VH-VL binders against q9umr5. Designs and how they scored, part 490

Target 1, 268 residues: q9umr5
Amino acid sequence: SYKPVIVVHGLFDSSYSFRHLLEYINETHPGTVVTVLDLFDGRESLRPLWEQVQGFREAVVPIMAKAPQGVHLICYSQGGLVCRALLSVMDDHNVDSFISLSSPQMGQYGDTDYLKWLFPTSMRSNLYRICYSPWGQEFSICNYWHDPHHDDLYLNASSFLALINGERDHPNATVWRKNFLRVGHLVLIGGPDDGVITPWQSSFFGFYDANETVLEMEEQLVYLRDSFGLKTLLARGAIVRCPMAGISHTAWHSNRTLYETCIEPWLS
Below, E stands for the ipSAE of ESMFold2; O stands for the ipSAE of OpenDDE; V2 stands for 0.75 times the mean of E and O plus 0.25 times the DockQ between their complexes.

## First folded at step 24 (VH-VL)

Design kk17 (framework fv_nofazinlimab; at its last read DockQ between E and O 0.73; V2 from the best seeds 0.85)
Fold by OpenDDE, last read:
Structure kk17 (fold): chain C 268 residues (1-268), chain A 122 residues (1-122), chain B 112 residues (1-112)
Amino acid sequence: as target 1 above (268 residues)
Amino acid sequence: QVQLVQSGAEVKKPGSSVKVSCKASGGTFSEYAISWVRQAPGQGLEYLGYIIPIFEAANYNDKFKGRVTITADKSTSTAYMELSSLRSEDTAVYYCARVDFDEYGSYGMDVWGQGTMVTVSS
Amino acid sequence: DVVMTQSPLSLPVTLGQPASISCRSSQSLVWRDSNTYLYWFQQRPGQSPRRLIYKVSDRDSGVPDRFSGSGSGTDFTLKISRVEAEDVGVYYCMQGTHWPRTFGQGTKLEIK
């Protein structure tokens, strides 16, 4: 029998967004119990990410308990960060494959056409003023805003990303790393035509330096310091990188080719 | 300088709803958050919640969660506070105030509206 | 919720004399960035509140230098070096570090 699959949605999403994914899983892995968690849907996905982590934890614990052989996580967009945090705080999770589906794992510093409807380019440059404040950090999007030009503010103000990355010291860093390393495989999915995740390499733990040059995962301090276990995971062959071009952000969970190439192999 | 102008006084029956507006002028609406605070007659200040217009997202004091809805119209630089299921205890002056995300990190409400008296009586 | 406790609640003062208002928080108001988001507001009779002090001790523009804020952690003070007639009103401390934002009870400053 196939291991249960738990799906965590992204920003402004609902369970309905994953109807195609459910269909694909049912066709290729019949009998798989797939649970799309219907929590923090729509505008509620703007709630602080730690609040979301707690809510999703309550939902996944009973599922994991009924699946002693393990479960798979498919976590889309913002959901990928929620899942990573979830795996960091849970000392008894049994996740085999953690599939990060176009998630801003190293944060967001977006200025794409997709985000321009929210704020113009000029606002991107000044968003740090909002996000790195007590007022801004009450919203999920600020919890993983990563301004490469204001690294000190990021490190000091970020209540979520900086912590789960181990970029800011905290008393749970060692334990969280240990917990996260319980994962069997970390499957990183994303691509250059996403149009939302910025830079798109963030889905692969790449990110901007101070000159907005994109550096790869292996060049990141979190990797070099193995602050939350990336270096260890890579060393044991537990990281899978699956880039794909030609896929927009809202299509990652509905593209059949993407599913067959990047998701299906890890649902066994 | 930035100014906040609120809508006029309201008299409402218990169980009804009230919607107060707060129009901002003299600045960039997208650079602010708008907070809502109320003050019952002869009493202190109570924080209801705030909205960050560029996010189109509001955060609420749990005490009022479910009854308060804060919205914003960026095209008119206007914030709104709607309070439903009104009761006599909701009688108060309601203020909007600007949270300025300036480079100094002051944040706190530096510009206030003139207040809107909402009276709830049978 | 963070409880803000002001003292005294009533403050009669003779013109020209100094005044001092205490504000204590039930939790530390130091945020992750090491700043303390403690504010003081003045509300004159029949007017909207006015911010006097932000981040414990920084004065807003236009606020007379006779007003000063001090403190750290959980203990804060607003001082008026010499009270003037225009200072009559209610003063509130507010914390902006924790959610929800909370105010002190207010201190009513009156002239004797």
Scores: ipSAE 0.929, ipTM 0.962, lowest interface PAE 0.5, mean pLDDT 95
Fold by ESMFold2, fold request of step 25:
Structure kk17 (fold): chain C 268 residues (1-268), chain A 122 residues (1-122), chain B 112 residues (1-112)
Amino acid sequence: as target 1 above (268 residues)
Amino acid sequence: QVQLVQSGAEVKKPGSSVKVSCKASGGTFSEYAISWVRQAPGQGLEYLGYIIPIFEAANYNDKFKGRVTITADKSTSTAYMELSSLRSEDTAVYYCARVDFDEYGSYGMDVWGQGTMVTVSS
Amino acid sequence: DVVMTQSPLSLPVTLGQPASISCRSSQSLVWRDSNTYLYWFQQRPGQSPRRLIYKVSDRDSGVPDRFSGSGSGTDFTLKISRVEAEDVGVYYCMQGTHWPRTFGQGTKLEIK
């Protein structure tokens, strides 16, 4: 009776990382068909995000087709951006709950504990030089790098995030918005102790202004313009925000309290 | 000034592998990328791939069908290119070249290594 | 892959006379930031390639004023206003906008 669940992993990740989440689902929703997509594992997660979207799209089409009543989507970290793009490009997706598990939905601007070798403190202020070039945009990290001090470069160079956020005009914007709005619920999960997503409020569509002051979702231009449907979804009562303190980036899918509080209620 | 110094010439048999090094001096190795380009005798230039050392991430030309591996060691400021399953058609001079992420957007291959001749002969 | 087509492939020229090399791409080289990542390289006999021009028309430091680049979109030209003896070599255009990066076939410039 439960809708199938599709799980999409994040950067430097693999399907094995979700074994505890699978156990929790089996315990609370026995009989649920859960598919953890085994694509772009490990270093392959550095491939351009549009390449990953295409690969994951091909994998989810048959699953959705066999479940006409709908599916749920649980997408972790970078995977949440892949999933949001899927919802925009798929004309006939049937996703009920899109569960975004600590994903940098408005981008990333910061050092990370486990990615410290990628984002040294001195390099974060200069990484825009690499990321906003043709070479940098060929790697997934740069597809959602969002330097609040170089907003014009971001808007002009981003091949992925500025497009799916509707921050740059493109011919598919209206269709993508319509497709995204077919989702039943958008469940946003994250918290201040994540340690990787910077600002952590990116998981809730918040982000820095030029002074590194966090503006919340409702203060963002993409929300105010309803560029891809956030304002419409909120007005519909379809956005669920589930912040939880005390969880590090690698623990979101292996914390039972988080699962029971933020995920379990949405797996109808 | 930035300088790229490559390892010496190699003579290899078909089916073997070769690993060419490219040591950078000057500049900040972690802030630019290293490209690899080859030139068969009497022929033009062919792009193999590149690495961005700060990401430890490389991009490869699909023409080589997974035979090329590009790596970097930030501690020694050295990039490496390994080509496996060598064929006679792989006989070429192999160059490394810097991609500089400067404020001018110049990028592509402003500094080149001296080249490494790889000869594949039975 | 973006095909880069140079003409002529062989260019004998009299010392002191102008030279012109054409490069055409199978796709626009304008990247989303509005820049055009078209390059010209010179390879003198027995040497590594040397970048002359980036972004269509910007000369690298130390490149003589007699070298100029022009063009837009898919059509590009390298001009040498007065050919000197040291200009002998092969000239390559390259595009840096699309993956993989691709070179033209090369134009061999010789002094007749």
Scores: ipSAE 0.845, ipTM 0.929, lowest interface PAE 0.7, mean pLDDT 91
ESMFold2, look of step 24: ipSAE 0.834; ipTM 0.923
ESMFold2 (binder alone), look of step 24: mean pLDDT 90; pTM 0.933
OpenDDE, look of step 24: ipSAE 0.921; ipTM 0.957
ESMFold2, fold request of step 25: ipSAE 0.842, 0.842; ipTM 0.928, 0.927
ESMFold2 (binder alone), fold request of step 25: mean pLDDT 90, 90, 90; pTM 0.933, 0.933, 0.932
OpenDDE, fold request of step 25: ipSAE 0.926, 0.928, 0.929; ipTM 0.961, 0.964, 0.964
ESMFold2, last read: ipSAE 0.819, 0.836, 0.835; ipTM 0.918, 0.922, 0.924
ESMFold2 (binder alone), last read: mean pLDDT 90, 90, 90; pTM 0.929, 0.933, 0.932
OpenDDE, last read: ipSAE 0.926, 0.929; ipTM 0.961, 0.964

Design kk2 (framework fv_nofazinlimab; at its last look DockQ between E and O 0.77; V2 from the best seeds 0.86)
Fold by OpenDDE, look of step 24:
Structure kk2 (fold): chain C 268 residues (1-268), chain A 122 residues (1-122), chain B 112 residues (1-112)
Amino acid sequence: as target 1 above (268 residues)
Amino acid sequence: QVQLVQSGAEVKKPGSSVKVSCKASGGTFSSYAISWVRQAPGQGLEYLGYIIPIFEAANYNEKFKGRVTITADKSTSTAYMELSSLRSEDTAVYYCARVDFDEYGSYPMDVWGQGTMVTVSS
Amino acid sequence: DVVMTQSPLSLPVTLGQPASISCRSSQSLVWRDGNTYLNWFQQRPGQSPRRLIYKVSDRDSGVPDRFSGSGSGTDFTLKISRVEAEDVGVYYCMQGTHWPRTFGQGTKLEIK
């Protein structure tokens, strides 16, 4: 039998967004128990990410307990960060494949049509003023806002991304790394035509330097320092990168070709 | 100079809802957060929640989370606070106040509205 | 929740004399950006609150020099060097570091 699949949605999403994905899984892997977690839907997805992590943890623990052979995670957009944190804080998770579906794994710094009302171009350069404050950090979108021009503020003020990345020292860094390394495979999916994740390479742990030049995963300090286990995962062949062009952000979970190429191989 | 002007006094029955408005002028509404505070007669100040209009997102004091809804209209630079299931204990003056931000940090509640008296009585 | 404790709650003062109000927080108010978000508000009878001090010791524009704020961590003080008639009202400390935001009980300043 196929391992259960747990799906975590993104910002402003609900379980309805994954109806096509469910269809694909059912067709290609009949009998698979797929659970789309209906937590923090819609506007509730703006809640602090740690709060979301706790909520999703409570939901996945029973599922994992009933699946001793392991489970697969498909985590979309913001959900990918939630899942990474989830795997970091859980010392007893049994995740075989962690599929990060167009997630801003290295943060967000950009404007897109989809999120223009949240991150207008005119405000992008100044959003740090709000996000790196006690008021801003109460919202998920600020929890992974990564301003490359205000690195000190990011490192100090970020209550989520900087911590799960191990970029800011904290007493749980070693344990979180150990926990995250329990994952069988980390499947990173994203692409240049996403239009939301900015830069799109963030889905592959790439990100801007201080000059807004995009550096790849292997050039990031988190990799070089192996702060949360990326270098170790890569060394053991546990990281899969699946870039795909021609897919908009809202279509990653509804594209058959993408599913067959990047998702299906890891649902065994 | 930034000013906050609130809607007029309200008299409500228990169980009903009230919606108070707070219009901002003289600044960039999308650069602010708007906080809501209330004060019962002869009592201290109580923080209800705030909204960051640019995000169209609000955060609530858990004490009121089930009954308070804070919204904002960026086109009119107006924030709203709606309180449902009104009780006599909700009788108070309700204030909006601005939270400002710059490169040096945040500046909470530097500008206040004139207050809106909400009376809940049978 | 962070508890803000003011003392005294009632403060009768003779005109021209100094006044001091204490505010203690149950937790440190230093936030990750290095700022301490402790504010002092004045509320005159029949008026909206007015911020006097922010970030412990920074004075708002238009606030007289006789008002000063000090403190660190969990202990804070508002001082009035020479109390004037217009200073009558209730003073509140407030923390903006932790959620939810919380106020002190208020200190009622009156003229003897």
Scores: ipSAE 0.926, ipTM 0.962, lowest interface PAE 0.5, mean pLDDT 95
Fold by ESMFold2, look of step 24:
Structure kk2 (fold): chain C 268 residues (1-268), chain A 122 residues (1-122), chain B 112 residues (1-112)
Amino acid sequence: as target 1 above (268 residues)
Amino acid sequence: QVQLVQSGAEVKKPGSSVKVSCKASGGTFSSYAISWVRQAPGQGLEYLGYIIPIFEAANYNEKFKGRVTITADKSTSTAYMELSSLRSEDTAVYYCARVDFDEYGSYPMDVWGQGTMVTVSS
Amino acid sequence: DVVMTQSPLSLPVTLGQPASISCRSSQSLVWRDGNTYLNWFQQRPGQSPRRLIYKVSDRDSGVPDRFSGSGSGTDFTLKISRVEAEDVGVYYCMQGTHWPRTFGQGTKLEIK
């Protein structure tokens, strides 16, 4: 009755982190087949995002094939970027709801708990030197590092985010947009007390301008130009924004109120 | 002025492992990367892998398929390379070298350690 | 892996005469920032390697101006305008654009 759910974890994460989410789904949608993909766990989540996309693609193909009526994706943190790339590169995906659970969709630029958890020494103003190099782009964090004070370097150097956002020209841009637009709903979840995603509005396709003023999704050039389909999806009523205050980054998948408000309605 | 000082020479038996240290002084250890390169006697240079200490994550040449582990300790500004399942052909001088970065590019191996001779013999 | 091919592998040269070492890569070394990450290293007998040239043609601090690098794309050259006795050693090109980073085989420069 219920479409299968595929869960994709984030940076330094594993399938165990989703045990509470699984419990909530079982209670509200009994009989739902939920698969939490057990790939690129822990430090393997630092592998290049395209490598992760390839691995997750191989894992989701048989699940989607067995569910011709469609599947749902719940993708947490860095995993939301993996999932968005999957939707772009797969011309045969059958995803109904793509649920992006506090993911840095427009990138990350933060000397925050996330950076301190990963980078104990403050480096956000200088990390662009490493990230916008051949060496840095071989690691996942740099694949979505977005320094608003060096946007020209970001646009040239990014191997991942600038491509899936359609910010840099590439031969697959038209096909990727077409594939992404096949999704039924894009459910954006995040909040101001996340403490890791910086700016937290990145989870809603917002991001800093050069003065570190947050421009919301509808003010972003990628939206206005409809580079990968955000404007089209919003016009269809396919974008759902579900912000929630009071939730830290590691608690999104273990908060029942968040689940009931933002996730449950989309698990048809 | 960055300097890289490596641990001393080692003699090892086949099948054992070796761990070479590379201590950095000067500069900010977390602001650059550390590469590991080896040179068999009378031979050329061979790239093993590198680590970016700020990420504490390494990238490895597939040629060494699971035998090389590269780590870093940011608190002591020291990188380590461990090579396991040693064979006689692993006899070489092992070097660490810095990769530097700025807004204009990346700059591999501007500073080299003195080298660590590892001899593998029965 | 990107193959770096040096020629010649052995280079006997008369003191005071020019020397030229070629390095060819199996694919372009231009990275998307516009830089070409081709480097040259010198290893004198019994010493660690020393970087001479980075980004094709930029000399490191303290490298004499008799050393020059040139080239583009896949074909590169290190030139020594007037070879001195201290130039004896092995010279390596190295690409920093693609993973894994790779070296040429080395060119041993000797005085005739």
Scores: ipSAE 0.859, ipTM 0.945, lowest interface PAE 0.6, mean pLDDT 92
ESMFold2 (binder alone), look of step 24: mean pLDDT 88; pTM 0.912

Design kk3 (framework fv_nofazinlimab; at its last look DockQ between E and O 0.84; V2 from the best seeds 0.87)
Fold by ESMFold2, look of step 24:
Structure kk3 (fold): chain C 268 residues (1-268), chain A 122 residues (1-122), chain B 112 residues (1-112)
Amino acid sequence: as target 1 above (268 residues)
Amino acid sequence: QVQLVQSGAEVKKPGSSVKVSCKASGGTFSSYAISWVRQAPGQGLEYLGYIIPIFEAANYNDKFKGRVTITADKSTSTAYMELSSLRSEDTAVYYCARVDFDEYGSYPMDVWGQGTMVTVSS
Amino acid sequence: DVVMTQSPLSLPVTLGQPASISCRSSQSLVWRDSNTYLYWFQQRPGQSPRRLIYKVSDRDSGVPDRFSGSGSGTDFTLKISRVEAEDVGVYYCMQGTHWPRTFGQGTKLEIK
């Protein structure tokens, strides 16, 4: 029988957004228990990411306990960062596939005309002033804002991303790496037509250098130092990269071809 | 320079609501935050919450148990604070104050509104 | 909540003499960027508060150099080297590191 699937939504999102994904799973893998977590919906998704991680942790514990053979995570957008933190902080998680669906895994640095209020067209070069302060870090957007032109401020101020990436020293780094490495597969999904995740390669652990040139995962310092286990996972053959063009940010969980190509094979 | 001008004094009955406005002029409204602070007669200062207008996102002091709502209208450079289920102990002067930001830190309360007296009496 | 405790609560001072106000926090005010977000405000009778000092010791523009701030971690001091008549009012410390932001009780400075 199929392992249970846990779905974690993104910014300004709710469990209803995944109705098509649920339909695809039911049609292709009948009998799969799918739980779409309905925590931190809508505006509550702006709460600090560590607060969200704690809430989602409490929700996934009983599901994992009832499934000793393992579970799968499908985590969309901001939800992919929540899920990666879950994999790090849970000593006893039993996640087989972690499916990261267009998530800003290396952070966000971009304007977008699609979600102007969230990623204002004129503000990306100045947002660091707000985000790298105690005030800004009290909101989820700033917890993963990554300004490549102010990397020193990012490294010092980030309460979330710099920690889970192992970019700033902390006492839990070794334990978090060990826990993350228990995952069976890391499935990275995203594409150039997303329109929101900037650079879109953040979904594949790529990111800008100081010249806004995208360095791919294998060129990132966090990979080279294996700070949280990416190099180890890649060497095991546990990282699956599934890019797909032509999909906008809000359509990743409602595209059947994307599901069949990038998601279904990993829902054992 | 930046100025904050608040709406006028209010007299309210217990159980009702009040909405105080704070209009900013000068500077770039989207580049800073707006705090709300109150001072009961003869007493000290108490922080209610703040909003970051560019995110349209607010943070609230739990002491007020969901009675406070803080919003902003970027098109008019105006922040609002609404306090519901008013009690006599909510009688206070309510201030808005700017939080400024630069590469060296954060700077709360560099500019204050003139204050809005809210009196809650039966 | 971080408790900010001021001492003294009442401070009568002779004109031209120094004044000193203590502020203690229940937790360190050093944020992860190594800045300490401790502020001092002055409220003259009948007026809105005015910021004097930010980040422990940085004087705001237009604040006379007779005002100085010092301290670290949890213990902070505002000093006035020579009190003038215009300095009458209530002085508050505030922390900006932790949510919710909190103020001290206030120190009322009066000329004796």
Scores: ipSAE 0.842, ipTM 0.928, lowest interface PAE 0.7, mean pLDDT 91
Fold by OpenDDE, look of step 24:
Structure kk3 (fold): chain C 268 residues (1-268), chain A 122 residues (1-122), chain B 112 residues (1-112)
Amino acid sequence: as target 1 above (268 residues)
Amino acid sequence: QVQLVQSGAEVKKPGSSVKVSCKASGGTFSSYAISWVRQAPGQGLEYLGYIIPIFEAANYNDKFKGRVTITADKSTSTAYMELSSLRSEDTAVYYCARVDFDEYGSYPMDVWGQGTMVTVSS
Amino acid sequence: DVVMTQSPLSLPVTLGQPASISCRSSQSLVWRDSNTYLYWFQQRPGQSPRRLIYKVSDRDSGVPDRFSGSGSGTDFTLKISRVEAEDVGVYYCMQGTHWPRTFGQGTKLEIK
């Protein structure tokens, strides 16, 4: 039998967004128990990410307990960060494949038309003023806002991304790394035509330097320092990178070709 | 100079709802957050919640969750606070206040509205 | 919730004399960025609150220099070097570090 699949949605999403994905899984892997977690839907997805992590943890623990052979996680967009944090704080998770589906794993800086009202171009350069404050950090979007021009503020004010990345020292860094490394495979999915994740390489742990030049995963300090286990995962062949062009952000979970190429192989 | 002007006094029955407005002028509304605070007669200040208009998102004091809704209209630079299921204990002056942000940090509550008296009585 | 405790709650003062108000928080108000989000507000009779001090010791524009804020961590003080008639009102401390935001009980300053 196939391992259960747990799906975590992104910003402003609901379980309905994954209807096509469910169809694909049911068709190709009949009998798979797929659970799309119906938590923090819609505007509630703006809640602090740690709050979301706690909520999703409560939901996945029973599922994992009933699946001693392991489970697969498919985590979309903002959900990918939630899942990474989830795997970091859980010392007893049994996740075989963690599929990060177009997630801003290394943070977000800017946006195009889809979320322009959240990240207007005119405000992108100034959003740090709001996000790196007690008021801003009460919202999920600020929890992974990563301003490359204000790195000090990011490192000090970020209540979520900087911590799960191990970029800011904290007493749980070693344990979180150990927990995260329990994952069988980390499948990173994203692409240049996403239009929302900015830069799109963030889905592969790439990100801007101070000059807004995109650096790859292997050039990132979190990798070089192996702060949360990326270097170790890569060394053991546990990281899979699946870039795909021609897919917009809202289509990652509804593209058959993408599913067959990047998702299906890891649902065994 | 930034100013916050609130709507007029309200008299409400228990169980009803009230919606207070707060119009901002003299600044960039999208650069601010708007906080709501109330003060019962002869009592101290109580923080209800705030909204960041650019995010169209609000955060609430758990004490009032389920009853308070804070919204904003960026086109009119107006924030709103709606309180439902009104009780006599909700009788208070309700204030809006600006939270400002700049390159040096956040500056909350630097500008206040004139207050709106809400009376809940049978 | 973070509890803000002010003392005294009533403060009768002779004109021209100094005044001091204490504010204690149940938790440290130092935030992740190393700032301390402690504020002092003045509310004159029949008026809206007015911010006097932000981030422990910074004065707002137009606030007389006779007002000063100090403190760190969990203990904070507002001082008035020479009380004037216009200083009559209720003073509140507020923390902006933790959610929800919370105020002290208020200190009523009166002239003897």
Scores: ipSAE 0.909, ipTM 0.948, lowest interface PAE 0.6, mean pLDDT 94
ESMFold2 (binder alone), look of step 24: mean pLDDT 89; pTM 0.916

